VHH binders against Dermatopontin (DPT). Designs and how they scored, part 12

Target 1, 183 residues: Dermatopontin (DPT), of Sus scrofa (Pig) (p45846)
Amino acid sequence: QYGDYGYPYQQYHDYSDDGWVNLNRQGFSYQCPHGQVVVAVRSIFNKKEGSDRQWNYACMPTPQSLGEPSECWWEEINRAGMEWYQTCSNNGLVAGFQSRYFESVLDREWQFYCCRYSKRCPYSCWMTTEYPGHYGEEMDMISYNYDYYMRGATTTFSAVERDRQWKFIMCRMTDYDCEFANV
Below, E stands for the ipSAE of ESMFold2; O stands for the ipSAE of OpenDDE; V2 stands for 0.75 times the mean of E and O plus 0.25 times the DockQ between their complexes.

## First folded at step 4 (VHH)

Design z17 (framework vhh_7xy4_2)
Fold by ESMFold2-Fast, scan of step 4:
Structure z17 (fold): chain B 183 residues (1-183), chain A 124 residues (1-124)
Amino acid sequence: as target 1 above (183 residues)
Amino acid sequence: QLQLVESGGGLVQPGGSLRLSCAASGFTFRSYAMAWVRQPHGKGLEYIATIDSSGGYTYYSDSVKGRFTISRDNAKNTLYLQMNSLKPEDTAMYYCARYEFWDTSGLPEHFDLKGQGTQVTVSS
């Protein structure tokens, strides 16, 4: 179980030194460069100014064994105020996030940017522990260099805490043709 | 201080070409989808082209498809619009705009920042 940042031979990750992708309650769209996937998610909660989080991401190139992504797309919107579970369709991996804030519910809607790799399928999937461990805390999830890729997440919203907890869905990818690659 | 500064407009003959630039500052440019929109004198805003944060995906209005190319240089915090085969109907003030989130609808209410514009005049 790789839920506590206990990955062997972990190296540093390079978040943007310019700080956060978004300001409090600001919408954003973040995409990894072509051929890269999200390997780290960092967030802080702004308790003083309201019920929002600032986000930052790190990306890494996928191994040569996966080849170039065959297509990328924005997945369906996950509504603000709701708990949800979503993985990238078509065996895709998460390569970005898009979000906007809704003051009516004090929460965000979310979309994954997903990329798929021809004839490669997810397997040995597992789910991280919740991030943050407690509502209102900072979170820092790292998953690079260990043959596990983010395919999606499940998340719960607390109207009382005005915050979200996330569990990320992590999978390995085959290095051989999978039986459903073209269907 | 958030700002977008357009340049490269001017007077050009029909069939000519121009390249517009937009310099972004005060925000993490590489994280935002960007657009070019235009406004002919006395008319409403018209969506022209959208580009995602990476530059990998572009969308064009039917009026400019095949003639205009949107691109970006995230290392230089700059958005570009290459305009070829210009027509008198392309005469307008051209603005670069930032999307609050990824959006290809072209609706003005989804832009949270717009520059001061650069005038393009196509005339013989």
Scores: ipSAE 0.000, ipTM 0.126, lowest interface PAE 17.4, mean pLDDT 81

Design z18 (framework vhh_7xy4_2)
Fold by ESMFold2-Fast, scan of step 4:
Structure z18 (fold): chain B 183 residues (1-183), chain A 124 residues (1-124)
Amino acid sequence: as target 1 above (183 residues)
Amino acid sequence: QLQLVESGGGLVQPGGSLRLSCAASGFIFSNYYMAWVRQPHGKGLEYIATISGSGGDTYYSDSVKGRFTISRDNAKNTLYLQMNSLKPEDTAMYYCAAWDSRLYTIPSGEYDYKGQGTQVTVSS
């Protein structure tokens, strides 16, 4: 509970005139409204200001068959400059993102906001290809059409390019009782 | 037509090792991501591991990370899963699956591009 769920990590530090969650090199904290999950990730790369990305997210309500989220939490921090792979614990779905920029590394640390649904389990999981296709390009990942929900991501940082590529982990969720397991 | 044939399963004692193989045909193997998935009898499908077309990227489920290693030999059109420190809970039918480089779905049993499977039983 300490640190991961408290100010300043849950504070939105940035005001964006163009609908972006953040400005270049600014920290942010974004949460979907209660009962919604992330269904789109959009980003543009800014080469002019020493490199960084602006981010935008879209959220949509989960089906009523899933019920109310039983618990939401900030997942463990993934450190700037590192390659990492993380899915939400406890069969959770991604419902937000938190990030701070570190000038010493020219990269961001990342944290997922995750929500779980009692007795609902991920299945038929798949992994996207890399977003963006090439470093420095705009990225636009949209999942509206597939009945799949984001459970996490894997990402690589290039110090030479000063940018990240992402692969998102997408799963369907059962709408019937599954094992409340020690997973 | 895309064909996948798994082999190498069998009965092994807890703590033992097995190496699974998947022979691929009907497509340019190096252009496809490959994965291993498993299904214990009467239970749902579980993702195990994925490997990129070149073999440069690998991804593992938490349940097998550090114990299993996915690899491929593109010259032989063969996918491998090296399974070490096997546990009774690893008992399942193991399937390989193929995807293009853009999108991959972990199969649930009905996909034509999933093989017939190879049974792994960990018991004394």
Scores: ipSAE 0.000, ipTM 0.108, lowest interface PAE 17.7, mean pLDDT 79

Design z19 (framework vhh_7b2m_4)
Fold by ESMFold2-Fast, scan of step 4:
Structure z19 (fold): chain B 183 residues (1-183), chain A 123 residues (1-123)
Amino acid sequence: as target 1 above (183 residues)
Amino acid sequence: EVQLVESGGGLVQAGGSLRLSCAASGSIFSFYDVGWYRQAPGKQRVVVASITWGGDTKYSNSVKGRFTISRDNAKNTVYLQMNSLKPEDTAVYYCAAEYPTGIYFRSDEYDYWGQGTQVTVSS
């Protein structure tokens, strides 16, 4: 289509017809609609067509009890080829992902899009199991518990497999002002 | 630039053991994911084992339970301990490493490969 093209300077492109936010080795920037957070991360590995992954995300509205997000921002870059651990700063929740593929490293850099809910603090945090279970496999992480929100992830890159494994960091949010918390 | 040098290959009888070493020049090797690959004459190069900079290990099904990959970042060296060797393990063994770079416009930023070391397992 005439209007269905990416911006080469940023390596971004429009959503694929198959529902994937990116094609192999293409950059993307995905944001949940206002007031929504990421509840699912899906991905397939395409070794033959670029040694990269295609990504798909699902979002859901946060409960009215959390109120409107007070601000949203792109978190700092996590560089391609590196093992990293990051949660949204300022008690934020993950509401999107931005990524560019780097051919020199055969991996992606990553940024979270984070949104803050005024005076709400994360607590009772836990990490998911690894996704995918083995390098090169399809992954489908779905948050089926509405009490827990994604705050971040830890991930490892294998140069040999040219793939990543992820553990997502899930937390509850207080329903009271954090200034009155004793922890 | 990083150079990888494999050593420890040789001739061994079936059921025997060998330990391969992959040594990197310089002190930045600890930031690499490192894998061992092997290639028999006329065949494709295949992955054998890998280790992340964090120490997480992965093995091909053909060597799982027999081979162990480990690293010593203080010595800039990755090891492949090969036990219960079979004639089918005969190949040139290569180590490969990738270093994360912050300079993405340079064409010399890529996977680094060693020269290979021959492993021959006789029946």
Scores: ipSAE 0.000, ipTM 0.084, lowest interface PAE 21.8, mean pLDDT 77

Design z20 (framework vhh_7b2m_4)
Fold by ESMFold2-Fast, scan of step 4:
Structure z20 (fold): chain B 183 residues (1-183), chain A 122 residues (1-122)
Amino acid sequence: as target 1 above (183 residues)
Amino acid sequence: EVQLVESGGGLVQAGGSLRLSCAASGRIFSDYTVGWYRQAPGKQRVVVASIYSGGDTKYSNSVKGRFTISRDNAKNTVYLQMNSLKPEDTAVYYCAAVWDYGTPLYEDFDYWGQGTQVTVSS
């Protein structure tokens, strides 16, 4: 069952056993194991400890039908203090996150670690609701549909709240060779 | 609402070139994946080329090496440069846009243009 990550697994064993990926204001780089993608994002806000978030991620193997990722890369930096929209280029799926904290703006810069799958294309994409629902709250975004993968996010920064709200961009992947996978 | 308007179609001899434009009005265009589709009389609408919000491009095998898709987000316009045109390229060309950054499959498009006729004479 170790490679069979059903809904009950994601509910009870969806995050790192080592706890949070980062401490308050600590830079971090998190990468799913090869052949896995991010399926859950958890975060808590530390108002008393300098107005930063701790982050944790859950990864899950992609289906065998998708095959091995053909290429993985770090996407471009999204700067601290800015609103931004970004998806993985080249039909990529999010397989990690990298972030550094900047005291000058009391916010983080972000990068996605992206992996692509030859001849497989994202489709039927949709955007989640805001996480957290209100600034300063704990967030826990779990992909309940195993057929949907994170391609990116849009996020807004509030200087007043010293926090971010996120919407994640979720897509299915074709199980056939698509016309646009021929690069 | 977003409206897409295609232009640049016309009659051209085999081996000639045309440049199609797809101009968007309304909301922010830079966030959209834009695709070009074509439909010949009595045939299914088929994909030609796509450009994602981040600038990545994809082409169908039938047009690869002959057609080039590009975008100018400041002008809310996507272009399709068509070179070495063949009679088989004769069709109505449609521009389509989807906000959710998906692959340009027919059923995923939020907005469609009215189409522009391209006729290639032998």
Scores: ipSAE 0.000, ipTM 0.131, lowest interface PAE 15.8, mean pLDDT 79

Design z21 (framework vhh_7b2m_4)
Fold by ESMFold2-Fast, scan of step 4:
Structure z21 (fold): chain B 183 residues (1-183), chain A 122 residues (1-122)
Amino acid sequence: as target 1 above (183 residues)
Amino acid sequence: EVQLVESGGGLVQAGGSLRLSCAASGFTFSYYDVGWYRQAPGKQRVVVASISSGGYTKYSNSVKGRFTISRDNAKNTVYLQMNSLKPEDTAVYYCATPDLWSTGYSIEYDYWGQGTQVTVSS
């Protein structure tokens, strides 16, 4: 029998049907199209195949009242093995994720791709429940609230579980000019 | 522009060794899986070996135990060490990243190098 070759590209074909951004322990860089922000985060945990997560994201256009993003950037690295809390600098919204896996700690480093909307400021911020509810579970965070945008997250790593739990930071954005330069 | 450039091919006697290099530029190399592929005359292009961003390696059965793939993220380079070469290994060898859209990525990166010829004489 020669039907079971260890060809890696055949695995990409299987995962592409499922829509996952990454394979187990694969680094990735995901970026919403210009003018769009992340509105959903999905993930599954695979304990048997090296204890890592596969990720998927959904993006949606921001409303016309918000205008075009004035600039976008990759935020600073959040190191593998650490718990962290980060929001996009300069009142930015999350428009992507970048991640590498580190076998030394059996965890990922993370970066947000952030976009700023000039003279628009976050307000009425809240934090989601924990995703997943328990380590090792699937997660599916979807923002059905038309007025709330992801600004960041807080996350904890368990070396015993080899997994992370996440809470996402969600905010409204002003529809009026909140930055008055008077000089 | 994203580029992949292969080098290190040549003519070698059966049982000999060659080391191929693939230099990447124009993207965040360390975040992506990279594979070596080969195409012999009259045959389809097939995967030979791949290495993940985290260093996890996979090999086709025809080369397992003879070939070793490795990467140097500081140099944006992936290597293929080929030992105990056989006439059947004669092919043009290509470096490639997978189509990121096929894996659900929002950014389309599907790049092939120009290839490097490996000829194994018997």
Scores: ipSAE 0.000, ipTM 0.128, lowest interface PAE 18.0, mean pLDDT 78

Design z22 (framework vhh_7b2m_4)
Fold by ESMFold2-Fast, scan of step 4:
Structure z22 (fold): chain B 183 residues (1-183), chain A 122 residues (1-122)
Amino acid sequence: as target 1 above (183 residues)
Amino acid sequence: EVQLVESGGGLVQAGGSLRLSCAASGSIFEINAVGWYRQAPGKQRVVVASITYGGSTKYSNSVKGRFTISRDNAKNTVYLQMNSLKPEDTAVYYCARDFPYSSTWEGYLDYWGQGTQVTVSS
């Protein structure tokens, strides 16, 4: 089908049978399998369950032309209650997320799991529209263009809504050797 | 800050039942999601069940259909009803406000209870 990637690969927690990586206000850590990157971010908001979100991720292998990731790491923590903008260091691509809920601010801290590919650099970067479109709505961000990879995100927190809106930073990766630093 | 106290453990014969309690003396807002973990001698600590503030539950495959987690928010207490107990359920049972998944979560060891011993005899 047009714009359809078929069945995405999804990694689930050992005791999860509903596809969500977390329960409301539960900390979680999710990593794509080696050589895969995040291609979908899905989330539902639960007002009666303490005004938090459950998260679901899908991963896909990177193209053969990119090679295998040379290293992976957890990026710097983004604090709960704050607006932030972050891309993976060293030209890295997002291959996972971890998060902890903070009752004091009614929000989550976040970290990206990032993987880099030797001599491959991001270019032609753009930012998605806002997800969800309105606070409290379900979020379903699926990358239909295989040429673009998630490098990071910018997000805003509303204390009134007790929710976040996200814009994802998407970039192409060079198919030739390059040495430019993180962008 | 938050004090977690487990109780209700003991010695029981295979096929028997026990009800564990996890009482928290901290703020209700600090105890939004609670999990039960267990650790058998010489083995890693593993999660067995969890419950959100609103009552949504998850269970490990080894205890589904036998264990039931519930909570009483007015008493700031979480319960684990254990039925059809097996010798392999023998472990120290712990409750935790959140699931530590990396070294950055080591501070949560301060919120772990001291555990309650469950021994199931054949």
Scores: ipSAE 0.000, ipTM 0.130, lowest interface PAE 17.7, mean pLDDT 77

Design z23 (framework vhh_7qbe_3)
Fold by ESMFold2-Fast, scan of step 4:
Structure z23 (fold): chain B 183 residues (1-183), chain A 122 residues (1-122)
Amino acid sequence: as target 1 above (183 residues)
Amino acid sequence: QLQLVESGGGLVQAGGSLRLSCTASGFAYSMGWFRQGPGKEREFVASISWSGGDTYYADSVKGRFTISRDNAKNTLYLQMNSLKSEDTAVYYCAAYRPLDFYSESSYEYDYWGKGTRVTVSS
């Protein structure tokens, strides 16, 4: 399996997904429906099938107080094999993920799909605990606190474990007009 | 096509030191070392980011091995100290090079060298 980084992206999932978006080592691209953001991330680790994860996402509509998203974009790539920290630029919220697997480092590269809401700014941000709690375990992150939205994540890679732990960055959004992020 | 060539392998006594080199024929983003001992599967040894700012080590080599790179020479190094008989293996250099995912003509993803043999005896 040298040189195999996965399969073509898949982008067709609707609200209330209950299946996996990818097979082992398969590249994928997932976007929430328009006006929705990611509220849950579930993953299982498949040690015997190539030491990779399968991913599942759930989306929910943003409240009417935020209005319609003014624009959406793919954020910069976060490279396989490295620790990283990234939030959506321009006060954006996470509305999707895309990823592909690289055998040379036994890890995935990642991109966030981000959407911004005109004159709405993140505030009261906090960071979740590690998901999974231990490398190789299943993870099931569901936004516990209402009115908090995912803006990004920080993650650490263990080449020995061939797995990642994630902490998600969660923020409230203002219901009044603002021009710049207040973090 | 990116090619990787390992060198520096050989016979060394337990407790000794050895330095491996890997020269890439072109640009590589992240690089690492893997090894395969007799009758064992290939295992991770160490990796290094392009900038050299991030390094990762297998628990079995942590504190004994040091990975480094010289981007001006497209060369990766592995300094191996306090060698043990368990370190006997063929050592492989690997490189990560991002490619255009959407290009139908893109067929190269990951690159591997053919390996250099290290034997630790006492």
Scores: ipSAE 0.000, ipTM 0.105, lowest interface PAE 19.2, mean pLDDT 78

Design z24 (framework vhh_7qbe_3)
Fold by ESMFold2-Fast, scan of step 4:
Structure z24 (fold): chain B 183 residues (1-183), chain A 121 residues (1-121)
Amino acid sequence: as target 1 above (183 residues)
Amino acid sequence: QLQLVESGGGLVQAGGSLRLSCTASGRTFSMGWFRQGPGKEREFVASISSYGGSTYYADSVKGRFTISRDNAKNTLYLQMNSLKSEDTAVYYCAADEWLPYTGSPSAYDYWGKGTRVTVSS
């Protein structure tokens, strides 16, 4: 049985030319496919109607040397209107994002979806430059799963610009057993 | 497989201008220009994001060179003004950066074969 005879044919529109996960001021929840992590974060600021951003994410499988993720979870909420700094707890890597827009502050709350790779530890961490370079600009952060994985970000909100700048925290992961993750 | 083809190189007098183009056989994300002068390693020149909103320049070319793109034509451009003898190099187009804006040649997945720029004084 290749199909369910009680279920109508589901037609999907091809959105390959529109890869955005959200419309202006729309809440979204995006998770990489199982065993994959976020390798690209792209965003455009809506210059016509809203003060919000549309977001696009790319995911890639982690190398077999990391193994399968042992655990995945949503990190604590980072409140709209605030600057913040957060990394995935327990040596986790970012495998998704969810966000909701708040009219009262003209900004988004954010949560990371994080996955842990048992006995693997982050090391040689660095922080990217600011994305976008100036408020209101497009942003395009790409890592392609070539040795560096996103562990988190720091971000600043401008109430005047109604926009955020981001710096992403990128780390290598050991390909051998290391110090155990914190509880 | 993605192919990149550079054009627009040539001989130009110091103080002159050239525009380089790079046409991709398909869609690209972040793109950049690198150059390799005589007896030197390949160095970063400029990069541009997928949608063209963010650009980055090496200090040596900032204010003289402008990077831009036309995604409908899968084409990247480098407008070079106020050329100096030190700008003499083979210019390479690169696509799909795996480390954002690091300026490392090893951070790019795809490369063109290069176009030669000679600046005479």
Scores: ipSAE 0.000, ipTM 0.149, lowest interface PAE 15.6, mean pLDDT 80

## First folded at step 5 (VHH)

Design g1 (from f11 with V97Y; framework vhh_7qbe_3; at its last look DockQ between E and O 0.36; V2 from the best seeds 0.00; counts 0 for: pae E 6.6 > 2)
Fold by OpenDDE, look of step 5:
Structure g1 (fold): chain B 183 residues (1-183), chain A 123 residues (1-123)
Amino acid sequence: as target 1 above (183 residues)
Amino acid sequence: QLQLVESGGGLVQAGGSLRLSCTASGRTFSMGWFRQGPGKEREFVASISWSGGSTYYADSVKGRFTISRDNAKNTLYLQMNSLKSEDTAVYYCAAKYGYSWELPTSESGYDYWGKGTRVTVSS
């Protein structure tokens, strides 16, 4: 587990009326309130500002049937310039993001904040379409189905466009404890 | 699908205060309050974002009304201070289906509605 990047921890701040959690070329750390998970991701691209993105997140409470989160942690870092695939360990759900911008690559590294809910297991998982649809575009991913939770993501990076596309991994969670610790 | 139940309405003297509550049967994103006075059309009162970090008010209630929410309790609130006779109305709780970054001020921006609670302000 990683508790933080190599830069000082910063509490979530809104840098605009739109609720951006970061300025271009700056790192950020965002965590949902306790008992909440990420349900929406918004981002805008700025080519002039280092081909970087500003990010905004929305969280919602998990249903009572899941109970309280039993454990939360930061996952391994996904490096800038690299394509990656990652889901929360131990059947966790995404409850936050950390990111650091790297000027040398014009890209960001990423780290998930994950929360586990007892021994509930994911099922009926699917991968979203690409966000943004095209490099350089605004992205707006919203989980409209309240029964689905973000488990992770996979990303591709274009060295030409200097931008990333995301696919989010969405799953349902059992309403009972299962025997599988990490599906 | 989503049930909204308002409470807290009643009779209050002008200059008085009242707190309305709206309990949702499940998670909600943007929520709002509307009201319909006698012989008037239903009008926007206030809206609040999913996190509660953003709010929007009708000009007629700015500075007097405060919208808030407790997501852990799936409850929306409307604190009404310095009430006026013009505030007399049935107050409706509204919620969006699905998430939106926007705070709708139109009825069409909301998908679920409560049955309303009556607020009467006497002079």
Scores: ipSAE 0.018, ipTM 0.356, lowest interface PAE 5.5, mean pLDDT 88
Fold by ESMFold2, look of step 5:
Structure g1 (fold): chain B 183 residues (1-183), chain A 123 residues (1-123)
Amino acid sequence: as target 1 above (183 residues)
Amino acid sequence: QLQLVESGGGLVQAGGSLRLSCTASGRTFSMGWFRQGPGKEREFVASISWSGGSTYYADSVKGRFTISRDNAKNTLYLQMNSLKSEDTAVYYCAAKYGYSWELPTSESGYDYWGKGTRVTVSS
């Protein structure tokens, strides 16, 4: 464990040595350190290795205005072979991913690791463009600023390419208490 | 807003050494050093990742300068050895707001800047 927000890389920007959380066909479970959220997703496609992807994630501490997470959990599963859309329930932010590969469908099932930041609400939500832009390409999605936090994703599957394109749901979070009193 | 304050600049003879420091008012991510010599544009010197595990140097300083950081003290360092007259410049500390897979090597890749500390290398 390195104790930073991202993965180390070589002086010459060769990311293949130090970041992949899985081998092709391998299941994985990745959680950001406590108090951190996912800010970047990178992936490469290996058609000849099961039409699968290796994944790389980076995490970053949330700003002081968000405070500490009050609860973290694994969201409900998104089954292999399906197109799906999911956000973290209860205003959670994405703080990890887990996934298993299924040879029978050459595809993966997915779960988000989600963390709630009490008294903070998402707003100004939008969906990214497709990552990758074309099937089979390297995916490199980065939240360049702390303005937006990942809330979830949607993904489409190509039966011809045996690959997925992803769009990530990104929202701002309030820096003030947004909760209303319950009656 | 994040504030960056450089220190450690001064007058030194060629072949000498100096260590620059930059104290941040809060947590930082990728950080770097830039410099601006008399009549020149600001140029990249070195950068370092949040963890300190990745570094990059301009060719003009590679082997002579070492960037490091102490996150417990929110402090960035630049150890400058074997100084040359062409190293004379105002040295600026820079920090990036968000995460980056690559360490930025251009000033447009950094969001926060210190006021600079002057280093003069006499020939």
Scores: ipSAE 0.044, ipTM 0.375, lowest interface PAE 6.6, mean pLDDT 83
ESMFold2 (binder alone), look of step 5: mean pLDDT 86; pTM 0.887

